# Ledger of designs, part 17: VH-VL binders against p56860

Target 1, 255 residues: p56860
Amino acid sequence: MMTAEVRTPEQGGGPLTTEPRAPRSAPGHADASAPAFGPETDPRDIIRWALAAHPDLLMPSAFNLNGVVLLDLAAQAGYRGEVVFVDTGYHFPETLATRDRLESRYPELTFVTLNAGASPDDGQTPPDLYASDPDACCAARKVDPLQRYLKEQGPSALLNARSRDQASTRADIPFVEEGGARRRVNPLAHWTREQLEAYAAEHDLPVNPLYFDGFLSIGCWPCTRAVKPGEDARAGRWAGKGKTECGLWQGENKL

## First folded at step 21 (VH-VL)

Design c78
Fold by OpenDDE, fold request of step 22:
Structure c78 (fold): chain C 255 residues (1-255), chain A 119 residues (1-119), chain B 107 residues (1-107)
Amino acid sequence: as target 1 above (255 residues)
Amino acid sequence: QVQLVQSGAEVKKPGASVKLSCKASGYTFTNYYINWVRQAPGKGLEWIARINPYSDNTYYNEKFKGRATLTADKSTSTAYMQLSSLRSEDTAVYFCARHGKSGWDLDYWGQGTTVTVSS
Amino acid sequence: DIVMTQSPSSLSASVGDRVTITCKASQGISSYVAWYQQKPGKAPKALIYYASSLQSGVPDRFTGSGSGTDFTLTISSLQPEDFADYFCQQYSSYPLTFGGGTKVEIK
């Protein structure tokens, strides 16, 4: 009489995949409609509104004239957040020095430098990529590091230093840009170059010295030259390459 | 997970110096400022200073200027605080803490280091 | 320096009670206030930032409110694990300054 041992099948309790609870988006007061700002609106008031609506506001900067002016205005407006800079490994020494001077001048701001240790020979890109494919170079050394950080931080808005007077392609920049991953606030949208220069001079701001040598828009040294009288301020960026933007403000990589 | 791990307890004589360490992990060390805060026995919290680990830029509470020195080692993701000319009043638990995302709130803290200054 | 006056210095409460702690700044500091919980022999734990924003992983029974000079931390229903010291902090200007603390004890 062979007693058949009925092997009770061990019901393998499947691992309860605890679905990662989606980070509760801080109730960004996202629905606060932007006030009607005008050309005469003090940029500081725009910044104060932005801070009230977006406490997690971040400020990307390349420390051009507009950026330096915005930093000062933001500090005055009560901004205590991050100034986010990407070291591409191809910045002018003068740009890095300007960053350092700003950090010293504005201890109330948190200066974040991404892509620490970047250099032309760091292996992030081929040494000649800036020449052969500037879009790929900018994507790898500037856009990707910034996008990764912004994804990690998840700010509901950005405080940008863009103005209509920077380039023909920026002629219609509003104070507040909607859409995309986050709101973009441009307090300096209507400030002219002359106004920016006057403000910087009046407040003795640490403007990049290359600006006074005709570098009206400063990026990476291989892709930046001084502009000639009568040229667009950004004509010195990627000159002869058919490129006018780094990719931060357009396409799939739009901030 | 973000962690700040501090060095062990210290016993010092008056007039001596102490150097505390704070090892960071779970995030990019150079992207966040490190603060030092102390708490005397049965007392409140007192902020000492902060450092940007990327640039070594520091800002000190005036009370500690000249006695506190903050440094950071990027290679080991470690922040340091040296406090010199120690006094009995410097007996406290010392904390390192990271700046938060929204400002100078302190979102992550080390476990603390007890510093005892006694004759 | 900005002085943060925290009150009360201590309170006794029961599990399930609503607890309110206040912090008053010596000057206007917008919403640059954080709240911390500290248990004996432990480091402070961040609860609230920017006056009313809840830190990640903090229970929703903790609520921060206020702006300008007057700030409040509320625990809607006190739990056994909430018996601790609580501190407010301002970060509107350096130096960072803290309230004197509030000890929440079991009744």
Scores: ipSAE 0.921, ipTM 0.955, lowest interface PAE 0.5, mean pLDDT 93
Fold by ESMFold2, look of step 21:
Structure c78 (fold): chain C 255 residues (1-255), chain A 119 residues (1-119), chain B 107 residues (1-107)
Amino acid sequence: as target 1 above (255 residues)
Amino acid sequence: QVQLVQSGAEVKKPGASVKLSCKASGYTFTNYYINWVRQAPGKGLEWIARINPYSDNTYYNEKFKGRATLTADKSTSTAYMQLSSLRSEDTAVYFCARHGKSGWDLDYWGQGTTVTVSS
Amino acid sequence: DIVMTQSPSSLSASVGDRVTITCKASQGISSYVAWYQQKPGKAPKALIYYASSLQSGVPDRFTGSGSGTDFTLTISSLQPEDFADYFCQQYSSYPLTFGGGTKVEIK
């Protein structure tokens, strides 16, 4: 586990394999030497580089503030590829409405919604699993659907919305992470929440309205609350459960 | 095995409508946009429209807006295109195709449906 | 609408020949080009996306290149199964548009 990596409200879906995989795109080589990116680098330049290196680039998103800003920057940079959202069956109605607004606004992007399954109340999933075993709930309803999709698609890189300002555990997120089944690109690594908010306001982006009610990191409704003044943005995620990151960024499922 | 199987040939008179089907198998239907593209005899390819089968969101080439209607049936994994007010110039092979890794590239195509419009 | 001007419209070649087909876009489209092969009476088959990325299962004798407005599909050693029509497609802007095609015929 890398404790220096900062969390993100995003989702995706391809398994780590025991065989190393090279990128399958032009200039499609597994090259650790990205261009000289720094804190002042325009995220669109990073996205354009990632597209050129990884034409099969895939963007997982839960449509939190970071994700919505990244989506708009990617559209400006020429992204036409997939924006992948996992419907866990536990999303706030506001989150689903935000997805629909984004699809309407960005006809140039390819919106993919992965269904975790039928209603969480269908008798197949224990109704309190999110409370009694949140890791098992997340694995079944978020991580597994995403990992299956990523295995099927086999993208050579992911475009992630993580930034260093989201949490102390993310303070050392690089622009480009190597290893595993695919490269990971974080164009917003050095953007602050203030920059993200300013950008979203300037461009009138469809931000989840719960954000303005103090929900600074939005996941499933049973595992998400508004944060109190002075709290970490992710303090409302799995509050009191000892969990700080989704399984996407930990262990064997890390991508 | 990804497969798109289209409905059979149609012969129509000018002014009629036609509804074409495209049944998907070998992948999760709602995860892929379906595009419709036609090819008149001895001519190139012309894009008509696309649909997101998950959301029913559509986008039409302006040349076909008002005449073409795209729908999708999740329960049968089938996309449909209806084309109304047919003219002899609509005589073509009509293909369905799903989106590819770059989003707007088309990675798998149906076998095509021939529509003949004659009076 | 972005016009894709494809050339030549036809060519005659022998097995083993190197074949080059070009597309010019009416405006800059970065690398948002796909290439397709189509045999008589059949659907197009995807070959290349993003100007130069090879589709899965496509032989590496097919290569794509170019950026901006000028794009090329090259077949390094023509095989009997490669006699077909070839089309480029831009995806920088709606509507999606295709080149007029190149018929590759046996001499």
Scores: ipSAE 0.767, ipTM 0.901, lowest interface PAE 1.0, mean pLDDT 84
Fold by OpenDDE, fold request of step 22:
Structure c78 (fold): chain C 255 residues (1-255), chain A 119 residues (1-119), chain B 107 residues (1-107)
Amino acid sequence: as target 1 above (255 residues)
Amino acid sequence: QVQLVQSGAEVKKPGASVKLSCKASGYTFTNYYINWVRQAPGKGLEWIARINPYSDNTYYNEKFKGRATLTADKSTSTAYMQLSSLRSEDTAVYFCARHGKSGWDLDYWGQGTTVTVSS
Amino acid sequence: DIVMTQSPSSLSASVGDRVTITCKASQGISSYVAWYQQKPGKAPKALIYYASSLQSGVPDRFTGSGSGTDFTLTISSLQPEDFADYFCQQYSSYPLTFGGGTKVEIK
């Protein structure tokens, strides 16, 4: 009588592959698709949208006409965040004075000045680099300090003062630029120079006095001149150097 | 790591002045405003003033205007608050704090300095 | 001055409980509210900025909500380390002002 040993089949409990729980994406601030803004859209409404979508919004500025106008509009729209300026060591005294006047006028905003103590002789660059290699000079004294700070802060968006009327290279600037390290919001994209000037006058804004001397776009003093009647507003920037932008908005160093 | 280290406890008589310090480290001192906030025993928080260490631009709570003076030393990354004409009601823990990402939120705080005003 | 009315002034809760603290502004302040935790003898610690944005390194059990005048801090599941005082702050306008505080005590 052969007792058939009923081999109970060992149910091989297959290892529960705990699928690595995809890192719960931080509850995405709903990537609120940018509304369809138009040329007639109030810049303040664009700023309000940007603030709601991006609470960590930062405003880079060089305190040109566009920047001063944007700053006022942003304050009115309820912006209370940082206005980020880079001291290149080559700014006009009038630019620095304009910064100080703005800080005094808008105490509700946080004015951040990077690269404090910068000067032509600070050793950051050779004294003549602005002449021999303006791209390298702008990279070292403007772009790099700003990028370091933006990397540290990690803002989800930037509020920019760029407009289509500033230069031919900006003719197609949208209200909202997607892609890259962060979103870029351009509330003044469709404002003309005349509109900006009118607004600044109407609101007694502290525009850089050099603007009225023909400096329609103001950067570092070695690389900025007044423009002649009929010239492009940026013709006074890096005149004769074949350079039209500082590197913040294009190429590998795009913000 | 961002740190704000404040000076030690102070005991003062009414009518005297006190000067507190707040030494910053772990970040670029001139990139951030320093705020001063106090907390009386068993009370809430009260904002006093703020300073931009870069520009020395200051803004004061009206309650403290004329008595509080903010300064900053860039060379030592240290902010200071002087409070004059001290009263018993000025007995509190005083904090320095850095501004945050969205404006005047305060992201990093000093450990606080106890100021006691007694006869 | 903008008055921040915080409630309750104190509450007792157990570990695992959902805790809600409210702050009401005397006027509209958009989303310019921050929340802080303070333990006895320590400085305040930032939790939330801009009403609902979580400060770096803060656990996700802390959530901020609200806009305009009414704001809420929620702790979804209270942990032993969460027994502390909590404060709201407005920073829409000067002077910066704080709520009266809420003491969260162990039941």
Scores: ipSAE 0.929, ipTM 0.961, lowest interface PAE 0.5, mean pLDDT 94

Design c78
Fold by ESMFold2, fold request of step 22:
Structure c78 (fold): chain C 255 residues (1-255), chain A 119 residues (1-119), chain B 107 residues (1-107)
Amino acid sequence: as target 1 above (255 residues)
Amino acid sequence: QVQLVQSGAEVKKPGASVKLSCKASGYTFTNYYINWVRQAPGKGLEWIARINPYSDNTYYNEKFKGRATLTADKSTSTAYMQLSSLRSEDTAVYFCARHGKSGWDLDYWGQGTTVTVSS
Amino acid sequence: DIVMTQSPSSLSASVGDRVTITCKASQGISSYVAWYQQKPGKAPKALIYYASSLQSGVPDRFTGSGSGTDFTLTISSLQPEDFADYFCQQYSSYPLTFGGGTKVEIK
């Protein structure tokens, strides 16, 4: 298993990634069927397709390893749109610092932080709701702010960093999910954690430093611990609470 | 209803500084970068810089780096641009604008502030 | 810096005419072009983003097209309220740059 050190993002105005030539027809029509993508497909080709089909594409991120890798690939593929992060009020300081480093490194992207100024004592939820009812906590502090923003913006598609290797609950995600309020695009669906780590190391990406202390899936500090040897990467999320997903990808709140 | 309301006209002497304001309403101020763009009389548009009001992250056109300084006040939903060492060629209308749906397209603009630099 | 060469610098047309304005980028910028309308003494108003996507509330007589280096704004049937200056803007690379403008005068 390989790990990478966090690289300080460059605050520079150098040229942004040049995109492949688009078709002569008007870009931005949402009806295009996805090409046949396979496990070998370069994620950047998937991102380029998604951009051509969905000019209003946006990228939610919690800046875990997958999200950091996707952000770099998207920038290379010519993405210039929004990277949307929800401040739950319970993020680790290291996560907030990672967000800041990513913003500095990718000045060509627009970084949106929802629920700005959130804190544990801001009154959005009762004290200790994360312990007594973590589903309700996530609904109030993560899902609802994101859904409200998505309703306001109305994107026809989202660019997501999920991969099949992250958890058993994600083992069958496709490259493109149809249905619901919008199309969901998963360019990293078939990448393994080892591929993600190798990519991040090769490109000196600013990975959350807690990742290297065994926090393989990082959420809110009350609901996140380092994983033990042999555990699933998400085993540290809501440990002992019977919860494995925050609700963004399941049920009626599915993105 | 998104609005960006800018401060009033300024008359300055060469070598002085000016500080312009841009007050946002009708949307969540910290969700959008604010860009500054100027237009000299009878001329085209020139991008100066932009700021993220959430993080205070800035990026400047090299032409203005060292003279332009962007700040934001979250509590009043107001962005500011200070331009120092003013010259006659800085005479222009200065606009603030927020980022749009696909990145750095600019979807809403303030009404502009006229800055006149003369002795 | 990416230079946006806009043409023509001015044109005169009658109500109902089809008007075409072009911008050429000095290098490939994919579809990262926006178009603005600016009336005298007013701020620019966004018309088009991502080369061809229409802003909310903009009449469908406005059409954007192109990719790579060559971009076009078309007004299919010019109306009296369309008297204005028009600017393209690239947002592929910093610094953000604008075309020189096109003054559209209604005869």
Scores: ipSAE 0.834, ipTM 0.918, lowest interface PAE 0.7, mean pLDDT 87
Fold by ESMFold2, fold request of step 22:
Order: C-alpha cells, then sequence, then structure tokens
Structure c78 (fold): chain C 255 residues (1-255), chain A 119 residues (1-119), chain B 107 residues (1-107)
C-alpha cells in the first residue's frame, strides 16, 4: 500500500538540473523577475519558477497535444493547482473523453470545467451562430466564461501551452509575457511538434485520439478539420472562415 | 458570499451508517471539489476524501476506503458523504470544504455536523 | 502519511504580543502548506495558502513563511479576535494531513 495518494515519479530523457539565474524568492513573491530562460531550458524549471512567483497560477487547457504535454510536465514540477477547461457545448466526444482520462491519471491536479452541461441546444447562443459569426460564438461560449472565472479568481499568472511551432502568428512567443491583466507563462514556447509527439509517446500520455487522424489542432467540431499534408498544425481551425487565432489571444480579451 | 450549509446533528449506534449533506451557494457548485474533514472531540483534523461534482471523480484517504462514499447532486448543489460501519471512534464534527487557489488548500468550510456514535 | 508536528500545543499571550507558531513536516513538502484559524464551536477559517500567500480578507498581521520542512505562522500584533486554535495543513502528499493545533489563549 502506498502511504501517499499522489505520487509523480521523475520522468523525461534524463534529469536536467538548471538553476535559475536569479535567486528563488520566498513563496508569494508576485513580481519576481523571470530568469533568462533559453531554448534548452527544461520546461519544468520554468513551471517551478512560475509557481514560486505566482502561487495563484492557473492552467487553462483545451487538452490538445501541447496541453497534455504541459499538464504532465506541470504535475512533475509539483503543480497541484487548477487545470481549467471550458465546455462550449461543441466539443468532440473524444475531447470530453480525453478530459476524463486526464483527471483519472492526475489525481494530484485540480480539474475545473467551466460552463458545465453546455450543449448546442442550451439557448446560450442562437443555433447557427457558430457558422454565421464564429467570433461572437467563441466570445459567448468560450471567452466570456473563462474571463468571468479569471475575474473572480484574479490569478497573477497563467500557465499556457502555446509553442512557436504551432503557427506563424505564434512565431515570437516568449517564455514569459508581461502586460495585460496578468503574466502569461509559456514553458513550451521553443518545443517543436516533433518534441511534443516524442514526449507524449515516451510517457504514454492520453492524447486526444483525433490527433492521430490528422486533427493537429482540435477545437469545436463545427470549426475543426484534419490538416492536409504540408499545412500548419492550426490550418484545420476555422477553415474557410478567415480566422487563425482564438479571441483569447487577440484584442481586449487577450489572456 | 460563498456558503456551505451542512445537515443537522446525528446520533447513531455502532454498526449503523450516516449520510451527511453539504449544500453550496454563492458560487458555481460544479467548479469546485468538495472535501470532507472530521474533528474528534479535543483532537485535530483528519481528511477523509474529496469529490469533483462535475465528474463525480473521487479520491479517498486509505483509512476510510470502503467505509466512506462521496456523492454530489448537481441539480441541488449538494454534496453528500455516507460513512458506514460506525464505531465510537467515528464520533466527531464532520466538515465539508471546497478547494482553494492552490487546488488542495481549503478556502471555505461548512459549519460542521456533529455525529455521535454511542450505545 | 506525512506527519505535521506543530509547536507549541498551547501558549498564553497578551494583546499586542508577537506570536510565532511552527510546523515541522516529517519530509520535504516544498511550500505546500496552508494555515487555518478555528474558534470554539466554529469551522476553521483559511488564513494562508502555499506557505506565505494571504487569503482574501485576512489581516496583514498574519504572516506565513518557510519551505521544505519548517514553516511558521506569525501574528505580528495579537488582537482580541485572534485568540483561537491554529492548524497547519500539508498538501504535498496524500492523504492531506494537519498539525495537532496550537491553542492561543489570553494571558
Amino acid sequence: as target 1 above (255 residues)
Amino acid sequence: QVQLVQSGAEVKKPGASVKLSCKASGYTFTNYYINWVRQAPGKGLEWIARINPYSDNTYYNEKFKGRATLTADKSTSTAYMQLSSLRSEDTAVYFCARHGKSGWDLDYWGQGTTVTVSS
Amino acid sequence: DIVMTQSPSSLSASVGDRVTITCKASQGISSYVAWYQQKPGKAPKALIYYASSLQSGVPDRFTGSGSGTDFTLTISSLQPEDFADYFCQQYSSYPLTFGGGTKVEIK
């Protein structure tokens, strides 16, 4: 019998110990300067720094490949906080099943599902809005619930799974973004899709099975298709609608 | 005004079961795990288990595995704990509490339910 | 199970005193400590999470510190409403465990 209910063994291609350039501050130091992170920095060191600097750290996730890899690394780094998923009412069943598998695998994490019980017919938006005005649909069913929760919680930082390899619009994402309502931390900023796939395979992570059918960036079923050979990972999002980024990363609602 | 309101005191005989309730208000019930913690007279606090009201996923202290059962009713925003095969050592005040910002800290607590197990 | 050894078990103090309560974990727990105040017949109230982060609405005379195995709750200037029991809680490893408590009494 195990004496602890939650254990995370050491994992990865080998232990990498990189001390931060700046001394670690005492817990609760909200504005500690980020160390000079580089492309070879272990994401777990970035996560440990972020947690020490921001004990109220939150992790939004849609449980795509990046998000699943980040979640595993965060668990190893000692994260015990919230993993926040928004139920838009338009998720694939495979996405909801992935959420359930992740909760079972990581009992040490705290899984929050916003807008629980959402469905296309719940009256939150007009039935055709996802097609006729996807920005307004996204605002109502994803952006607004998340922003309302973030206002209520007031976190000083978010832990995000974005990487530079996902799209041209993300090519310059830093490890730590200053400004806006809160700090945004991107531990996987310099990881490639190949590194993420290799990590997920090595650790047998519960990846959304649609990924293996060519759905390299999975959103809601009306706005998602499998990518074609040679396309960017996000090319399957909002195909034919002139949209490449979610409202969470643009304008006044930017995370 | 986050509030957790618990059911009234219970007196039970050894071998019986008890089912305690915890009604949440002032927040979105399905967003927060509910933990159960007890305090025997003159003693410290002891964690029993937690439940995610969204998924019904539960995680139990080994000491209570097989005797404690957590459930949640989303329609009434109420969490429940049943404790079976009661003994005198189960005499305690039982609290529900929701998770806080760090995930496993407990930011709001119910008023407690006294359970007395005696012949 | 991680044992949280809390000291002292009780203390007497006057209004205005500086009060220090310690918890020692039986193994390293990083900063995964919360602190609670409990008045007689009442539920615990959260004071501190993650060793030193103050809960909303808690007066700044309450300070948490420490990491690893040794943690401290300090009340910088004791007020009449601060006479209560105090508990630490670890959440590094499960099951969650609590310190034995410290009763802070009027001298």
Scores: ipSAE 0.813, ipTM 0.916, lowest interface PAE 0.8, mean pLDDT 85
Fold by OpenDDE, look of step 21:
Parts: sequence; structure tokens; C-alpha cells
Structure c78 (fold): chain C 255 residues (1-255), chain A 119 residues (1-119), chain B 107 residues (1-107)
Amino acid sequence: as target 1 above (255 residues)
Amino acid sequence: QVQLVQSGAEVKKPGASVKLSCKASGYTFTNYYINWVRQAPGKGLEWIARINPYSDNTYYNEKFKGRATLTADKSTSTAYMQLSSLRSEDTAVYFCARHGKSGWDLDYWGQGTTVTVSS
Amino acid sequence: DIVMTQSPSSLSASVGDRVTITCKASQGISSYVAWYQQKPGKAPKALIYYASSLQSGVPDRFTGSGSGTDFTLTISSLQPEDFADYFCQQYSSYPLTFGGGTKVEIK
């Protein structure tokens, strides 16, 4: 009767390598020269101020919920400048369709689409770069085209759709940011997702239909999934890749 | 250098159609709207329509709706305007122009195309 | 349609003179006004955008001012090459509309 000694496998709990938390992009320094805006300030008043101070103001957009709301508010506030979109070649058809709907709804604005004709097979990047190196992919297909155009146009400020409620990395976004190549204005800094949704519904705005399918933050199709109930809105962006931002708002290439 | 080069002068009879061209160079064609503006002899400027060469989105002055048609060819960086049912009052110099930095200001203009409508 | 009333329709001036051209909009248009210079047989040349911003390469003797309904183009010291037609334009709303023009002639 050979007593088989059941060797209890020592669960070598390897130390959870706390992957170094990507350095919190230093919150953009609040511009002390800007008016004292508050959480109750109408975003349209902020936009009117921005237009008066920066007549060459440009509005980058990816036409997410925030972007669509900002676009409507900007039009109401009297914005007539460029809405700048980058075609990465990896956008959802629904995103492109949303852009087209917006352009039709707001003929007073100038819609500019950079990198026209982009596709996965256009040779700008290896076909699998989005998987092997998403940072490099975003740099090449989104950040670089936008930076080149902004360098050419030379706007003194950008009108951005960022809000504190979008991500933990955006929790301290001020209304007006200084530093970098130009001033950044964030009229929706204090608007919640609920406020944005309510506004979009009230005004029957053309929100990307994927939003209602759980795509709370929409980018390129290889790097975007729907989020589950209770997940962070950006959990569907670069899921499993340790990446939370596309690079537009971080590092030396900060817009 | 940004340039808009337009097609040559046209002479048409009343009721005919004319198609004008505007070839762009020195910039990315799809990044800028093309506008069409006309000027009758000794008169002021009149805006006709605009097109986004990327999306083919168009907007027309109501005065020209149904008669003016804007198109763009990305492969040749060329914008077109067709004007149908021509009248003597359509005799003018027609310009193409791109939008500017602040919206619908017009920063660069073609040299103009003279269209003469006569019986 | 927004009507742009431009005045005067013509003026005579000498080299070195200060010249002022006005444009009045039929309704408030914020600062969405552009100014153009046109010489005989040529296309318009952009001078000013957003009421007061100078186009690249335009001499600083050209200045635009105004907001709301009243706009002004000023040439501080008229040069020989400045004898031309001038036009204002609004682009606050469609359709885009132009002033009737001002002819600046040599005295």
C-alpha cells in the first residue's frame, strides 16, 4: 500500500509586478489669465470668449458624444471655423457616417478631414501595427497628421471636447490650459455623461449609433470595443494593451 | 504656392449649359472647400455655392438652386461648376475660391472665367 | 439675406492720404467680415479676415475694424499700387454676401 505523497504544488505567488502606472500626464496648467469660469458657466459663454480671444480657433473632433455636443454648442455660440477630423483608415463606417450627418446639419461650419483616402492597406503603417505597437500606430495615423496640419495652420488655440467625467486621467482638466504649442479650451470640462446624453437627446443630435450599443468611447475599430455595464467608458479603448490615451494630449507632442 | 487655375472663356446661347473647371495646386485639395463667385460687368460679387472636395457636400445660394451643380475630382484636384438654362443675365466672370482661416472668408482665388451668353 | 451696404461707392485720393471705407450689415454678424482688393481684369485679393485680422503678405497700412453691424477698412497712407476696387463680405450666415464695392481713384 504505497502512500503516494500528494506533493502540494507550492503556488509560487510571483510578485504582482505593479506595472508602473503610466505617469499621470501632468494636468495642463490652468491659464490664470483666462476668465474665472465655474462649473455653472454656460459652455457657450466660454466658447464666445475663446472666439474673441482667438479668432483662428480650430476644433479637433472624433465625433464622440462630447464632440457632437461641443459642435452644436459651438455653432450656437457663433463658431464658423474648422472642425478637424483625422481619417486613420481604421474608423468605423458609423463614425464616418456621423461626420457626414454633422456636416449636413451644420453647413455654417467647415469640416476638414485629414489623411483622405486612408485605409488599412495604404502602406502608411504595417497592417498589424495596431496590434503589435498601438502607440506607434496612433502616432503615425492620428497624431502626426493632425500635428502637421496644426503646424501649417498655426492656430493660437484649440477648442476641445474633453471633460473630467471621461477618464481618471482627465479628472482635473481646467477650462483653459496653457503650455505647449497653443492654448486649449475645454468648455465641457465639468459636464457629466448624463448631462451630455440629456443635451444630445433634447436637441436630437446625430450621435454615433454605436454609442447606444455600448461603445461609450469610439476610436479605431481594431482598438475599440463596447464596454460592459459598470465599466469605465474608456475601458473599451485599447483593451488589454495598457494604453489609455491616443497620445494627442500627452508628452512632447501634446497639442 | 497655392494656385487655382480656371478654364478658358466660354460663349453660349440662351438655354445652353456651361461647365467650368478650377484646378487646385500647392496644397492638399481635400482639406479646403471650393466656393464659386461671379461678377457681372461693372457689378459687385455674387456668391453661388460651395463644395467640400472630400465629402462632396454642397451648399447652394437659393438663387441658383436647380441650375448650378458643383462637383470635384480628387484624382485631378479639380472642382467643377455646371450652370444650366443660361440667360443673358448670367454673363459674368466666374471665380473659384477656397475658404480661409476663419470660416467662409476666401483667401485664394482663381483668375476667373468669362462666360458670355448671347443670342 | 444679409445686405452689406458699402460706402462710398467711389472716392478720389492722393498718394499718402488716409482712406476709409465703411460697410454696414443689415443685421448683427459678429466679426465675420472679410475685405478684398480687386484690380481691373484681376481676381479679388484677400486683405482682411474676421473684421480685423490681416492676411499673410498684406501691408500693415491696411487695417480692419468693427463688430456687430459697422465695419471699416482703413488705408493709413495710400500707395500708388492701392488704386483699385475694394469689397467687404459677410460670412456669418448663408448666403455669403458682398458689399457693392468702393472704387479708389487717383485725384
Scores: ipSAE 0.921, ipTM 0.958, lowest interface PAE 0.5, mean pLDDT 94

